# Designs tried in a protein design chat: VHH binders against Profilin-1 (pfn-1). Part 126

Target 1, 132 residues: Profilin-1 (pfn-1), of Caenorhabditis elegans (q9xw16)
Amino acid sequence: MSGWNAYIDTMTAAAPSIKRCAIVGAADGSVWARTEADNVFKASEEELKTFVALFNDVTQVPAKGADIEGVHYVVPRTEESLIFGKKENTGFFAVKTKSAVLIAVYEGPNEVAAQVRKAVESMQTYLNNAGY

## First folded at step 16 (VHH)

Design wg61 (from wf9 with G105S; framework vhh_6fv0_2)
Fold by ESMFold2-Fast, scan of step 16:
Structure wg61 (fold): chain B 132 residues (1-132), chain A 123 residues (1-123)
Amino acid sequence: as target 1 above (132 residues)
Amino acid sequence: QVQLQESGGGLVQPGGSLRLSCAASGFTFSTYDMYWVRQAPEKGLEWVSTISYTGSNTYYKDSVKGRFTVSRDNAKNTLYLQMNSLKPEDAAQYYCAKWYDILTSSFGEFDSRGQGTQVTVSS
């Protein structure tokens, strides 16, 4: 995954409240880059394939929620290219670009969630403008 | 009203040290990641450092790694930047911010930054 690790590094510097994150292929959920070692993003290939398919019709997601790293999240609503969920003090934001899906898992209060959302949306815009 | 007030800038010789402070008020400082950003005359904004809301994670621009240390005191609502081995290229107006978009080198809409503190490095 040549080069994509630099985007993970940038995303974590932009929002250091992110606990784990990954950049995956929008078509198949293949991992392009992810956080590693003590903060390794642990989603299976099967789970990621299921997850990225949710972007084919985001309107169905709030009824069922979403699973990331074996954790079931309540998804209160979705936007065209944004799925987000919460479970107690943890949550995630996932955004779709032209060819990728960015997933960031965080822990903290609503202020932390808002910061993570800003960083993820900024990266989404940046990657779309770069042709990804 | 959110306010950020930087201090600690000044004139130093190359190789010198300064410690910048940023006093925060009007928001729950302990729940926000904080940013140090700088701008030299006729240059764009440059991200310098980030610290997580708990202080456990820190990140730095490559050119300042090993020389600068960011820290925070959540009980005092204060952010710090210890700058050692200062170089002429470090001369700039330094700002603290509640949000800074590293990818666009800009402050987010409605996000707060301070007035800044000037750092000058003389020959």
Scores: ipSAE 0.527, ipTM 0.759, lowest interface PAE 1.9, mean pLDDT 89

Design wg62 (from wf9 with G105K; framework vhh_6fv0_2)
Fold by ESMFold2-Fast, scan of step 16:
Structure wg62 (fold): chain B 132 residues (1-132), chain A 123 residues (1-123)
Amino acid sequence: as target 1 above (132 residues)
Amino acid sequence: QVQLQESGGGLVQPGGSLRLSCAASGFTFSTYDMYWVRQAPEKGLEWVSTISYTGSNTYYKDSVKGRFTVSRDNAKNTLYLQMNSLKPEDAAQYYCAKWYDILTKSFGEFDSRGQGTQVTVSS
């Protein structure tokens, strides 16, 4: 498959506890693909533009937190290409590749969070190896 | 300490049905997404199905959609795969797993899988 929707389908199959996810452009936050219908990823274009800009200096993110789909998440720490947040039983993982940012929103306990993180990092590695 | 024990495989004719079970122990089964993976003789590992920790979300390999149904009973720590309308191409050793990397087609270095249960479909 050459379409980005195939990667969304792969992500949700790899971690079915992902409630909503998207693949967006790293430079501008433009949506390449996202979950739709009953699990539509609702973030606005303006919110996504702001979000991807956080990867320009991830060290400042824990002090401010991050907003996704109008929800403010506490970000306990960051890594060079990883931002993750928590709000009670919900959370997100966002990873940056060369050209894209993958965002996955989930609900569940820490074990579920760990599985979602594995899936997101696997896709990050796959896309980086593919030149994206 | 993580243990996964598959059962329910056997020999069936094309068009037949089998129900596979996977008994889990050594971890909190109800908080993990679970995977069914198969390997035919002299072929690589192939993802078959995934189920979320609550059982509300399920995903399938295209070639088994409409024929296979994954389910779980969190009170019994058991994962199931109901296989209907079996085809010769479905013959394989079937494994359940706590994690399977669909992109790399591997179980990961430290992730446990069971010994598997053999499914044979007569031609």
Scores: ipSAE 0.481, ipTM 0.767, lowest interface PAE 2.4, mean pLDDT 89

Design wg63 (from wf9 with D101S; framework vhh_6fv0_2)
Fold by ESMFold2-Fast, scan of step 16:
Structure wg63 (fold): chain B 132 residues (1-132), chain A 123 residues (1-123)
Amino acid sequence: as target 1 above (132 residues)
Amino acid sequence: QVQLQESGGGLVQPGGSLRLSCAASGFTFSTYDMYWVRQAPEKGLEWVSTISYTGSNTYYKDSVKGRFTVSRDNAKNTLYLQMNSLKPEDAAQYYCAKWYSILTGSFGEFDSRGQGTQVTVSS
């Protein structure tokens, strides 16, 4: 398997309530790695290109929300390198590194959401330190 | 206050079995993913297993796959680790935790682990 697939495996082991996740290019939304098979991350390249462009000005995102896998999420607020959204019992966390965007879609209560956020932020720190 | 109490460790011969338990209190156990982590003498922390809050998803360190089984009983606020075919390399202090960072090898800023239970494997 590719090296990037190993990070997907690590992220799902770190937060087993992640349903689907991906690592994509920050410039164009190109998929570097994603969950597959029963947990396939279904976002199109066009949708991901639109999504990663949100990081150009995160302050605009709460007003309009964000779309992932054809699902519209309410984005309550953003941080400089973090976009997160919620729709009922489902949500996502997306973080930007120097050259990548990590997206994790999860299902569960707020306590699980907090653990998913920790896993995504840990990966963000790791990738930034690795030069990505 | 979060409290985690491990038990079930002991001395076994290679090939033996042990069942570890972790009793949780002070938080809503059923809404947290849980972790098993171990530390051998003079070695770093090593992730062993994770289980989702519902118990439906489990993950294991490669070296314990097929030998260890994690499970939970949310009605009893208890986490379990069934360890079969124990090897000398499995000897360690075993901790349950409300959070463990696999990437950084740490419990994070707020220590959410128990006091641990000792597993010794020798003939």
Scores: ipSAE 0.633, ipTM 0.817, lowest interface PAE 1.4, mean pLDDT 90

Design wg64 (from wf9 with D101G; framework vhh_6fv0_2)
Fold by ESMFold2-Fast, scan of step 16:
Structure wg64 (fold): chain B 132 residues (1-132), chain A 123 residues (1-123)
Amino acid sequence: as target 1 above (132 residues)
Amino acid sequence: QVQLQESGGGLVQPGGSLRLSCAASGFTFSTYDMYWVRQAPEKGLEWVSTISYTGSNTYYKDSVKGRFTVSRDNAKNTLYLQMNSLKPEDAAQYYCAKWYGILTGSFGEFDSRGQGTQVTVSS
């Protein structure tokens, strides 16, 4: 495995409404770390490769949506390094750093969604500052 | 107007127990993840525990795992921290918060933390 599991632990402690999350390589979607056991992040290697490629041109994403763990999410808008989506009571936030993409899937109302976003963006800043 | 009011602190001997409470008002308590943080005299804020909005997920600072238990009663808008086997290093002002940035050490944009409750541990 890897030392990246410590960042997964930090993410879930920072926003406990995260149901599943992962840190993957920005170039290929390779999994560096993910939640496991009852909260295992289930995305396939092919799906993750497709997902990280969305960051090459985020402006196309709102028209098509995004798929994570076989679930299709409506993406209302994107920002340069942020893709987020929602489907019923679930949603996700994904941010890109220099070398990684962080994906967090959550369940809950808009208030916890806002907390999840803050946690994901804080980790993005931390990893960018660390050179990742 | 967001209000958080901590209580339950006091003086206890090493190995003793205390139960802290946080009464919340002015927001929909049941839709927020909640946080316990502490600050020892002349030290920075440090994260202690987090609980999800439903109470189903809890997380703890490594040094308090197995000794502290966070819980909540959404019907009463109250957050709790049960502290067992207290150590001198646990002595601090304890705060509950509607948000705490674990990586940044900050309460976020709106400072909605309460006045805190003092915990002292000495023989």
Scores: ipSAE 0.692, ipTM 0.844, lowest interface PAE 1.2, mean pLDDT 90

Design wg65 (from wf9 with D101H; framework vhh_6fv0_2)
Fold by ESMFold2-Fast, scan of step 16:
Order: sequence, then structure tokens, then C-alpha cells
Structure wg65 (fold): chain B 132 residues (1-132), chain A 123 residues (1-123)
Amino acid sequence: as target 1 above (132 residues)
Amino acid sequence: QVQLQESGGGLVQPGGSLRLSCAASGFTFSTYDMYWVRQAPEKGLEWVSTISYTGSNTYYKDSVKGRFTVSRDNAKNTLYLQMNSLKPEDAAQYYCAKWYHILTGSFGEFDSRGQGTQVTVSS
């Protein structure tokens, strides 16, 4: 219904090893669109509000890690608009645009992780250019 | 050296079928998501299908859904595209790729695609 579902569809087509993903508001973590049904992104509103606030000071994140869908991830390092983490065979990439945060949870080896990162960063560039 | 070699193209009549193959070498095929991309004469690159590294997840361009099926055999380092109910609009050079930017319509930084296989649909 929202139109944002088309971006979720594009993300999963670009990196089919994404298990779950969402586009949320950067200010409050409100869900604009997410994967559904068997691939439903399960993060609570409180968890997402906490998660997007991490972008206010990404330098503190590697010391604490990050929680997504009740799973604690080790965050080895951050970039100004990128937080990523890993837990065994799973991981995530989260990027911030002006108005949104895109979160993608994947499962797979390092080569898959690199493809997921490329897809997430491509969408970040597209959304920024669209004024989001 | 990364190599991708497509085969299986040819001339078919509308409603016909073809099975494309892509033989991969020079990288660990089983750990990469793979793409099928096509280019018709005087047209830009067009994404057709994507398959996850395990084969568990597949995605398709709307106009080919229900007609095309992507699959892979990781033991043989081979990617496949089964094309049924072919239409004249499907005529194109078909490429397999290790990476394709769906949003920009371009391949990755290095040439991560093969030379392609030609599909012609006419009576």
C-alpha cells in the first residue's frame, strides 16, 4: 500500500541472501516497509527506536554491539552512515540516509555479505538522491 | 581469472523453450548470489533473474514470472535459466553475472559477466 514495498522488493532481488529487511524512519525507527510472511522482519518498535539512535554517535557502537530482532551482534567497526554486525553465519548491514535507516539481515559467507553490503549502499545512494 | 561462459541460446518460434547454461570458474561459485541479465538490440541492460548462493531464494522480472525458472548446481559450478513460452520481446543477448546493479542497470566494477548467448524469437 505505501509504495515503499517496491524498495524492499528491489533490495531482495538485488541480494537474495537477505533473510529479512526493513526501511524505517531515521528520527524514530517507525517502520515504512519490511519483508513479510515467512521473511517477516520481527524487530519491535522500542528496539528500532533504540537502534536508529545509534547513528547519533556510531563511534560508541563497536564497544557495545547492536541488537536487532532480539539478537545481539558484534559490531567490529562503523562508518559515519553505516553500522554492520556479525554473529556466526548471520549478519546485518544498516545504513542511514537523510530521513531513513535501511536494515538488512542476511545469512551466508563473506562473499554474500559483500553482495548484501553493495545492495544496501546502492539503495542508500538512490534514496539520498531521491531526497530521503 | 574469473570466467563465466554462457551457452544454450538459439532461434525459436514464439511459444518455444530454451535452457541457458552458465559455466563458472576462477571463483568460489557456491558462495555467490548470481544474476541473469539481458540486452536487446538498441536497448539497455535489463535484469531478468537472481538466485541466492544456496538456490533457496529466486527473484524474477515481472514480465518473465511463471515462464522462466532460474536454478543452479553448485557441485558443477553451473547456473541455469529455463525459458518457456518465449515471446518476441524476450529476444536478446543473455548474460550471467556475479554482480548486477539493478537500480543503475550496470555490472560491477570489473567485468563480472560472460560474453553472453544470443536468443532470437521469430517465425
Scores: ipSAE 0.484, ipTM 0.769, lowest interface PAE 2.1, mean pLDDT 88

Design wg66 (from wf9 with D101Q; framework vhh_6fv0_2)
Fold by ESMFold2-Fast, scan of step 16:
Structure wg66 (fold): chain B 132 residues (1-132), chain A 123 residues (1-123)
Amino acid sequence: as target 1 above (132 residues)
Amino acid sequence: QVQLQESGGGLVQPGGSLRLSCAASGFTFSTYDMYWVRQAPEKGLEWVSTISYTGSNTYYKDSVKGRFTVSRDNAKNTLYLQMNSLKPEDAAQYYCAKWYQILTGSFGEFDSRGQGTQVTVSS
């Protein structure tokens, strides 16, 4: 047992403006851990499989945008292992590690978005260094 | 310039209470998630609590859950930490921050690091 829920707890403590988040397998989008109850991450298996496949060629994503939890986000640009998008006052950051994709949906102004990004990228670095 | 000024610390007996305040200036306080961090004598920095920019979401270190309550007043640019049922292990210098990297144990580069506020629990 890996205790992946501990990483969800750490991410939400690091950036409390995250509304929902998940850690999913990079190969298939299988959920390893996610926020639950009143802030449950609601993406379907099919949506997550489609989403993680975007990391196969992130350069194509800005032309189409990305869908998370049935919401279409404008993706202004991507980086090698980072997809991020915005829709009005909500947005997401998704980063790929060796074995996982971390997805965080947040709501708030640009200052909060910057804090969410720092939290997600810090976790990405930590997991990569841990071999995940 | 970002400035964070902590106050409200003091000497208290085990089981006592204190309310810490953090006065923020030089940035738009109401648009930032905020953090409470502590450092006990001869120990490293330890995350204590986080509050979202609206105050709607709060998170706590396991050992302080049910005893500490973080809150904020965005109109006054002030962050609070209500500490009840204080234990000897809560004795530390307490700091507020507009960014703390929980995984790396470090403060943000541009945060003003005041002296913090000292909490002593003596029996």
Scores: ipSAE 0.585, ipTM 0.806, lowest interface PAE 1.6, mean pLDDT 88

Design wg67 (from wf9 with D101A; framework vhh_6fv0_2)
Fold by ESMFold2-Fast, scan of step 16:
Structure wg67 (fold): chain B 132 residues (1-132), chain A 123 residues (1-123)
Amino acid sequence: as target 1 above (132 residues)
Amino acid sequence: QVQLQESGGGLVQPGGSLRLSCAASGFTFSTYDMYWVRQAPEKGLEWVSTISYTGSNTYYKDSVKGRFTVSRDNAKNTLYLQMNSLKPEDAAQYYCAKWYAILTGSFGEFDSRGQGTQVTVSS
């Protein structure tokens, strides 16, 4: 842990319906910080490397979906730096900054999904402004 | 129309306790994560605590951890903040909110907040 755990703590405090989340390197998917213990973010290094590569061309993602923690999500659409998906009452938001990808897996209705999105986008803006 | 009404504030001695309540209406309270924020005299807005829509996950500002407990009763559309071992630095107007931008400054953007309830801690 290199201080990035403070951002995980801030993100989960901003949206406590986040079940698991991580901050990973945009170039290689290396984990900088993630939720641990009962809320461990359990994506493999191989899966994360594949996942961050999706940001190289987000327009292809809705046709294929995305896999996080061995779960396949339907991705209805993407934005330039945002991939999101849903599977029943579970979903995720992932955003890319200059050097990082933030991934948040949540559970709950559309109202908490909107709050999770706000939290992830707020962190994205903060990190971009900080040069990350 | 979203409405939030805080109550339970007052004057206490250092080391005392207060229980704040927030009555919510105009939205489906049980489907939202909820927030407690405060504004001390001469200071900006400050995040205090968060609770998930089911009540299963709670988070706290470091300086209140172990002293404050957030909870909710979804059947009553009510949010609570139990404040124990109160310190002079806890004196503030306390607000509940549907959203607060924790990361980006002392003036957080609210997705609606109430009028607040005043907490005074006098030594």
Scores: ipSAE 0.456, ipTM 0.749, lowest interface PAE 2.2, mean pLDDT 86

Design wg68 (from wf9 with D101P; framework vhh_6fv0_2)
Fold by ESMFold2-Fast, scan of step 16:
Structure wg68 (fold): chain B 132 residues (1-132), chain A 123 residues (1-123)
Amino acid sequence: as target 1 above (132 residues)
Amino acid sequence: QVQLQESGGGLVQPGGSLRLSCAASGFTFSTYDMYWVRQAPEKGLEWVSTISYTGSNTYYKDSVKGRFTVSRDNAKNTLYLQMNSLKPEDAAQYYCAKWYPILTGSFGEFDSRGQGTQVTVSS
């Protein structure tokens, strides 16, 4: 799976308002690929393990919110394989595939948030179809 | 109604240059990321370039990096693609889009209201 960085590049090109993103293992939160350098995704291994476990029961998430990179986000609602949150002009979309979780943190108005969601969902579909 | 009108295509020799324009109306252009996509005869839609809503971030298909430059003028609601060192493989109908095509080059949609602008590269 050494080509996972190409998917990070694809997501960023699909939604350039993504500030940081990562693809992690659904079972353990292990990082397969993340944005680096000026856009380094800073979540710790322990935080990611906690975060991916939220997908075991997404119905509990709106009551508690979610933490990514030490930032607490309000989660207004969830869908079966989608958790998203907002904090002012910042937000995230996270989707679960068969074996991965994609997390994208973005900044911008509602219009670009909708574009970020579409990019993340498109990648989710692509990876599911590829057996991931 | 969302409208996107492409222009600037034409016939050019290999190594030549063209500048494409896309005039946008019917939406708040300055709050949307924008895309250039192309379609060669008998091929699917292919993503070419992305520009963020502020113009601060740009991304390119690997085969066009260093040759193409995307830019935008939010005051004029216009998107541009400067194409240098054109190759025969760049020949295609070029469209501007408000939505990124899926990774296979097709979403079943992209938000284009024009007929695109044709780029032909031949010696």
Scores: ipSAE 0.363, ipTM 0.667, lowest interface PAE 2.7, mean pLDDT 85

Design wg69 (from wf9 with I102V; framework vhh_6fv0_2)
Fold by ESMFold2-Fast, scan of step 16:
Structure wg69 (fold): chain B 132 residues (1-132), chain A 123 residues (1-123)
Amino acid sequence: as target 1 above (132 residues)
Amino acid sequence: QVQLQESGGGLVQPGGSLRLSCAASGFTFSTYDMYWVRQAPEKGLEWVSTISYTGSNTYYKDSVKGRFTVSRDNAKNTLYLQMNSLKPEDAAQYYCAKWYDVLTGSFGEFDSRGQGTQVTVSS
């Protein structure tokens, strides 16, 4: 029923160092689409509800960090609609659109982190322009 | 300065094979995901394939799945595209890039692609 899986496929093709990703509702953290099978995005409904609420005041996030899939990430700073974190050679980028939050968990050095960020920001722009 | 140099293009008949190479210099090749992109005469840019920095993950345009294989040799700073069962619709200038926006169909950075290698498929 959901066409959102096509955007997950596009994001992983655009940045193949993404290990797992999801598109969730900004208001409630409900999953619209996510990577599955061997790359299943494992965040619980409660964790996602908590995570998307961080976008209500991103200035609070660096002091607390963020939890994704039961893993605690250090968040060094935030931008208006972007939360990112790092834990050793893994990390995430999460961006908010009008109606959605995109979350991408990746593994790799700073160079692939920069490529993942570009892919996530490109999708953010696309979804905002599409009215999401 | 980032430099990417493609080679291996040429003229083949339908059903033929070619192996493209992309020699990278001026950046740490082993820490970047890499892209193959093509442009047919009088058409726009079209994403073909992506490979992760380790070579562990590969993705392909639907129309080339099962026919094309991307690979890389990080010790040689070289990216490859093995093209089998070539079709007339595969004829294009082929570029390698260290960034391509698959969603918008554009190169993000001016130095992110090479000069290309031409693939012609005809009898």
Scores: ipSAE 0.704, ipTM 0.853, lowest interface PAE 1.1, mean pLDDT 89

Design wg7 (from wg6 with L103M; framework vhh_6fv0_2)
Fold by ESMFold2-Fast, scan of step 16:
Structure wg7 (fold): chain B 132 residues (1-132), chain A 123 residues (1-123)
Amino acid sequence: as target 1 above (132 residues)
Amino acid sequence: QVQLQESGGGLVQPGGSLRLSCAASGFSFSTYDMYWVRQAPEKGLEWVSTISYTGSNTYYKDSVKGRFTVSRDNAKNTLYLQMNSLKPEDAAQYYCAKWYDIMTGSFGEFDSRGQGTQVTVSS
């Protein structure tokens, strides 16, 4: 089965500074696909359910921050379908599509962070156009 | 002004080898993930390889895995592509880029890539 793992492979090729990423259901945070082995995305089901619920009202997120893989990130601001955080040389970008939330955790300077954001947003557009 | 200058292309016979170089200037090369992209005559752009800013992570198009090796020298602002066991299907103009959108098959901004270097595989 080709499945959702092909999109994870595409994301890591598109922005190789991504350390871990996942595609999860927007309604419940269920994992559709994620990086595995040495790059395993380690978020619990309960944490992901809480995380995807943040997209119900992104304006509240900067006051609280966001937790991914047990790590608390400061979220400086949000956009309608985008939550992002930074912690020194690491960070994440998360985008919501019609049916999914794509989460990418990366490590690198501001220039690679910008490339990771472009890759995540490009995938968001692709998945939305595919009906997801 | 971003400058990317590819070199090392040429004519080789099937099974031959070439090493491509890309000299970068006008941006912080060591802080960017870098891309190799090719375009054969009458065909679209095709992603070949990506390398992380530190050189620690590399990714390849399935058809070139085991034959091509991407590397970089951040002190020299240079990106490399070692191509072994070349096949006729590898004949193309090869570009290095500081950004390539794999989902759309495009470079986006004009200054994201160099002018390219031509690889011809023929007997």
Scores: ipSAE 0.757, ipTM 0.881, lowest interface PAE 0.8, mean pLDDT 90

Design wg71 (from wf9 with I102M; framework vhh_6fv0_2)
Fold by ESMFold2-Fast, scan of step 16:
Structure wg71 (fold): chain B 132 residues (1-132), chain A 123 residues (1-123)
Amino acid sequence: as target 1 above (132 residues)
Amino acid sequence: QVQLQESGGGLVQPGGSLRLSCAASGFTFSTYDMYWVRQAPEKGLEWVSTISYTGSNTYYKDSVKGRFTVSRDNAKNTLYLQMNSLKPEDAAQYYCAKWYDMLTGSFGEFDSRGQGTQVTVSS
């Protein structure tokens, strides 16, 4: 297993309501690590390239939403390094670090959504401090 | 107010078993992922296990895999940790928590955890 898979394992253990997640390059959306097999994060590299480009101007995202794994999410608002969205009982949190974008797709009520957000923000801080 | 009350600890011989319980009140237990965290004497906090709000997903520290089983009863607002084949290294104060930051090793807020139940493993 690659070193980056350890961070995927940490994120899913930290917020087990995460269904699928990935760590991708901020510049090009290249996959560094993702959940696999029955929990495979299915987004294509082309879709991810489009997604990470949203961080170039997050203020435009609420008007058009965001697509992850072929699913269109409503994005109610954004923060400087955070895009999040919801679709029925599912949602996602995506955060940008210096070199990476972390994407976590979850399922559950607002309480677990809050825990997923705390987990991805904690990982964002950790990776930024590690120089990523 | 949020309350978490652990029970079921005690003295057990190596190879023995214990079942820990955590009674939750003051929040909607069934909508939270829950955590078991331990602290051995003179050691830091150590994550043990996590369970999703429905109970469908469970995760474990490598050293306890195959020996410990986390479960929950949302109708009873109770979290459980079945501990089998206990080893001296498992001796610790065991806490249940409604949040634990695995990267920083902290509960964040003081009301996020109970007071713990002591597990001692010796002959």
Scores: ipSAE 0.764, ipTM 0.882, lowest interface PAE 0.8, mean pLDDT 90

Design wg72 (from wf9 with I102F; framework vhh_6fv0_2)
Fold by ESMFold2-Fast, scan of step 16:
Formats: structure tokens, sequence, C-alpha cells
Structure wg72 (fold): chain B 132 residues (1-132), chain A 123 residues (1-123)
């Protein structure tokens, strides 16, 4: 596939413990690409608009947590372009680029979480270098 | 003290089969997604297959789909790659790794791979 779906395919192969993944517009949360079918990323347009707005001030996020796909995650801390959360055996990493936010929901232990983080940060660097 | 040791490579005719093994130690193998990566002479690193920590999810390079099968035995700390219907284009040094960066084509800042096992396909 040409376009943004190729990056979703790259992410899931790079970190197969990712359950669902999406690339959305940083300004409005519009979906550019997401996992589909059995692994469909189910966040609503309104939820994604709210989520990407969190990057306007990430320091506020740990006090409130974050919602993805109707699931509330505890956000223990944030970094300038990174929000991550945990709920039992699941979690997410979300990174902001110049124009996009990449969101990956995973399931697994801390070692797997670290691999998912490396995969999303690698994609963040790639997209930033490509001007996105 | 991460150690990854590949074995099972060798010379086969086109259409032949090989089973590669990777013995892991020095880390909790059962909690890592694992990778098979290959490098042909004068070529860069090429991702071959990935398997999730439970073995439930597997992914393959398009050119090996239906011919290669990755599996793991977490009780034995061993990763496997069954290679069937081998083609000349499959000839390469095969590495197992506990991390591979798809976008940079590298094992990252730290050496997270073994020394590799050589696969040669010729007639």
Amino acid sequence: as target 1 above (132 residues)
Amino acid sequence: QVQLQESGGGLVQPGGSLRLSCAASGFTFSTYDMYWVRQAPEKGLEWVSTISYTGSNTYYKDSVKGRFTVSRDNAKNTLYLQMNSLKPEDAAQYYCAKWYDFLTGSFGEFDSRGQGTQVTVSS
C-alpha cells in the first residue's frame, strides 16, 4: 500500500505486541491511517480531537489521565512530545511530530512496553525528518 | 550479559529446507518480542520476521510469506525459523535479535543480536 497505511504496517511488524495503532493530525486529531479489521483502532473523532489537544500542555496530563478508545489510562508522567499511559496489562505511547500524532496501544510486560516505545520514537524521528 | 547464539545454517539446493535456532541467555527471553534479520553479501540488513513475546503474533517480509515460519519455545529460551522452498535470494547471514529498528535498518545503539548463521543456496 502507498500512503500512510504503510507506516501502520511498519509499526505493527516492528512491535508485534501493538494491538492497535493510528496516525492522526496534530492540529485536529483527523485520522490519516489506523489499524483495521480485527485490530481496528476505535477512537471517535471527538476523543481524538481532545487527545491531540493534550500536547498543547503535556504538564497537565498526569493529574487527569488520558482517554483512548473509551478507556481511561493513568498517565504517570509526560515528556515534551510524549504522552504514555498504563491500565493493568495494557498501555499506550503517543508521540507528537511537526504535523502528526502517532498512537500505539499495546499489551504486555514492561520489556514489551520498552520495545513499543522504541518503535514509536523511531517513527517519530523518521516522520520529523521527512517534514511531518 | 545478553547472549544470542544462532545455529542451523548451511548449504542447500534451491527448493531445500533449513531450520535455524537461536539460544538466548542473559535476559528474560519470554518477555521480549524477537526478530530474525538477514544480510546478504554487499547488502544492508533486511528484516525477515518478528514474533511477539507470547508467540501469538507473527509478521513476515513479503518475499518469505508462506515459505518461512517463525516460532519460539519460552521454556527453552529458544527462537526458531523454519525455512522451506529456499531460493537463491534467501542466501545470507541470518541473525536473531531482541531489537531491530525498521526505520534505520539497524540493531540500534547497543548490539542486540547474535553473531549469525550462514545460509547458502546454490546448485
Scores: ipSAE 0.759, ipTM 0.880, lowest interface PAE 0.8, mean pLDDT 90

Design wg74 (from wf9 with Y100H; framework vhh_6fv0_2)
Fold by ESMFold2-Fast, scan of step 16:
Structure wg74 (fold): chain B 132 residues (1-132), chain A 123 residues (1-123)
Amino acid sequence: as target 1 above (132 residues)
Amino acid sequence: QVQLQESGGGLVQPGGSLRLSCAASGFTFSTYDMYWVRQAPEKGLEWVSTISYTGSNTYYKDSVKGRFTVSRDNAKNTLYLQMNSLKPEDAAQYYCAKWHDILTGSFGEFDSRGQGTQVTVSS
């Protein structure tokens, strides 16, 4: 967990437009690291377990949406290892690696969303290449 | 067409201060996170600081924390880096960027970086 905090620090420095983010286990949604203090990622263990299970069949997600931090997001579409959602001026990007799921929540216009997506996908590539 | 123009570099003695500026045009400056990156003559490109699009969140390389302050003026499309207590190790060409991939050390778009401003620290 403590080692994974360095990746959270890198993510937030790479895209400070990220409001809150976390790295969780793909199998069970256990939190490996997350933003803390004023930017604490507030999802419960139950919610995260439910969320990571969505990656078992991402094609079902657009019909139902997804819940993160008690907020229900509309999910317009998914890709094999990517779920993203939108609610008013907030949104999220979640990507799955071999053993982890990265979740980043943002607030702002499409330019902000694009920047957050870039950072999350960069980290996904890095972690996959590192064997995670 | 994205354009970034750095200025404010110069020669300063150890312990001195400099204020760098970056004038941005060709994109909606107020919706982009901005980056300061530097390159010393014999070293690779290294990340120095990041500021969120609103200016409320800032991040720094450990070796400059407490000495450097990044800020922005969205009304003027300008990014700043206030550098205090300068050390010989800070001597480098300083660049501002619209995107910098901290994991790979690269810029996302070819024209999202200016030509830089030189900082020299010597007695």
Scores: ipSAE 0.433, ipTM 0.718, lowest interface PAE 2.2, mean pLDDT 87

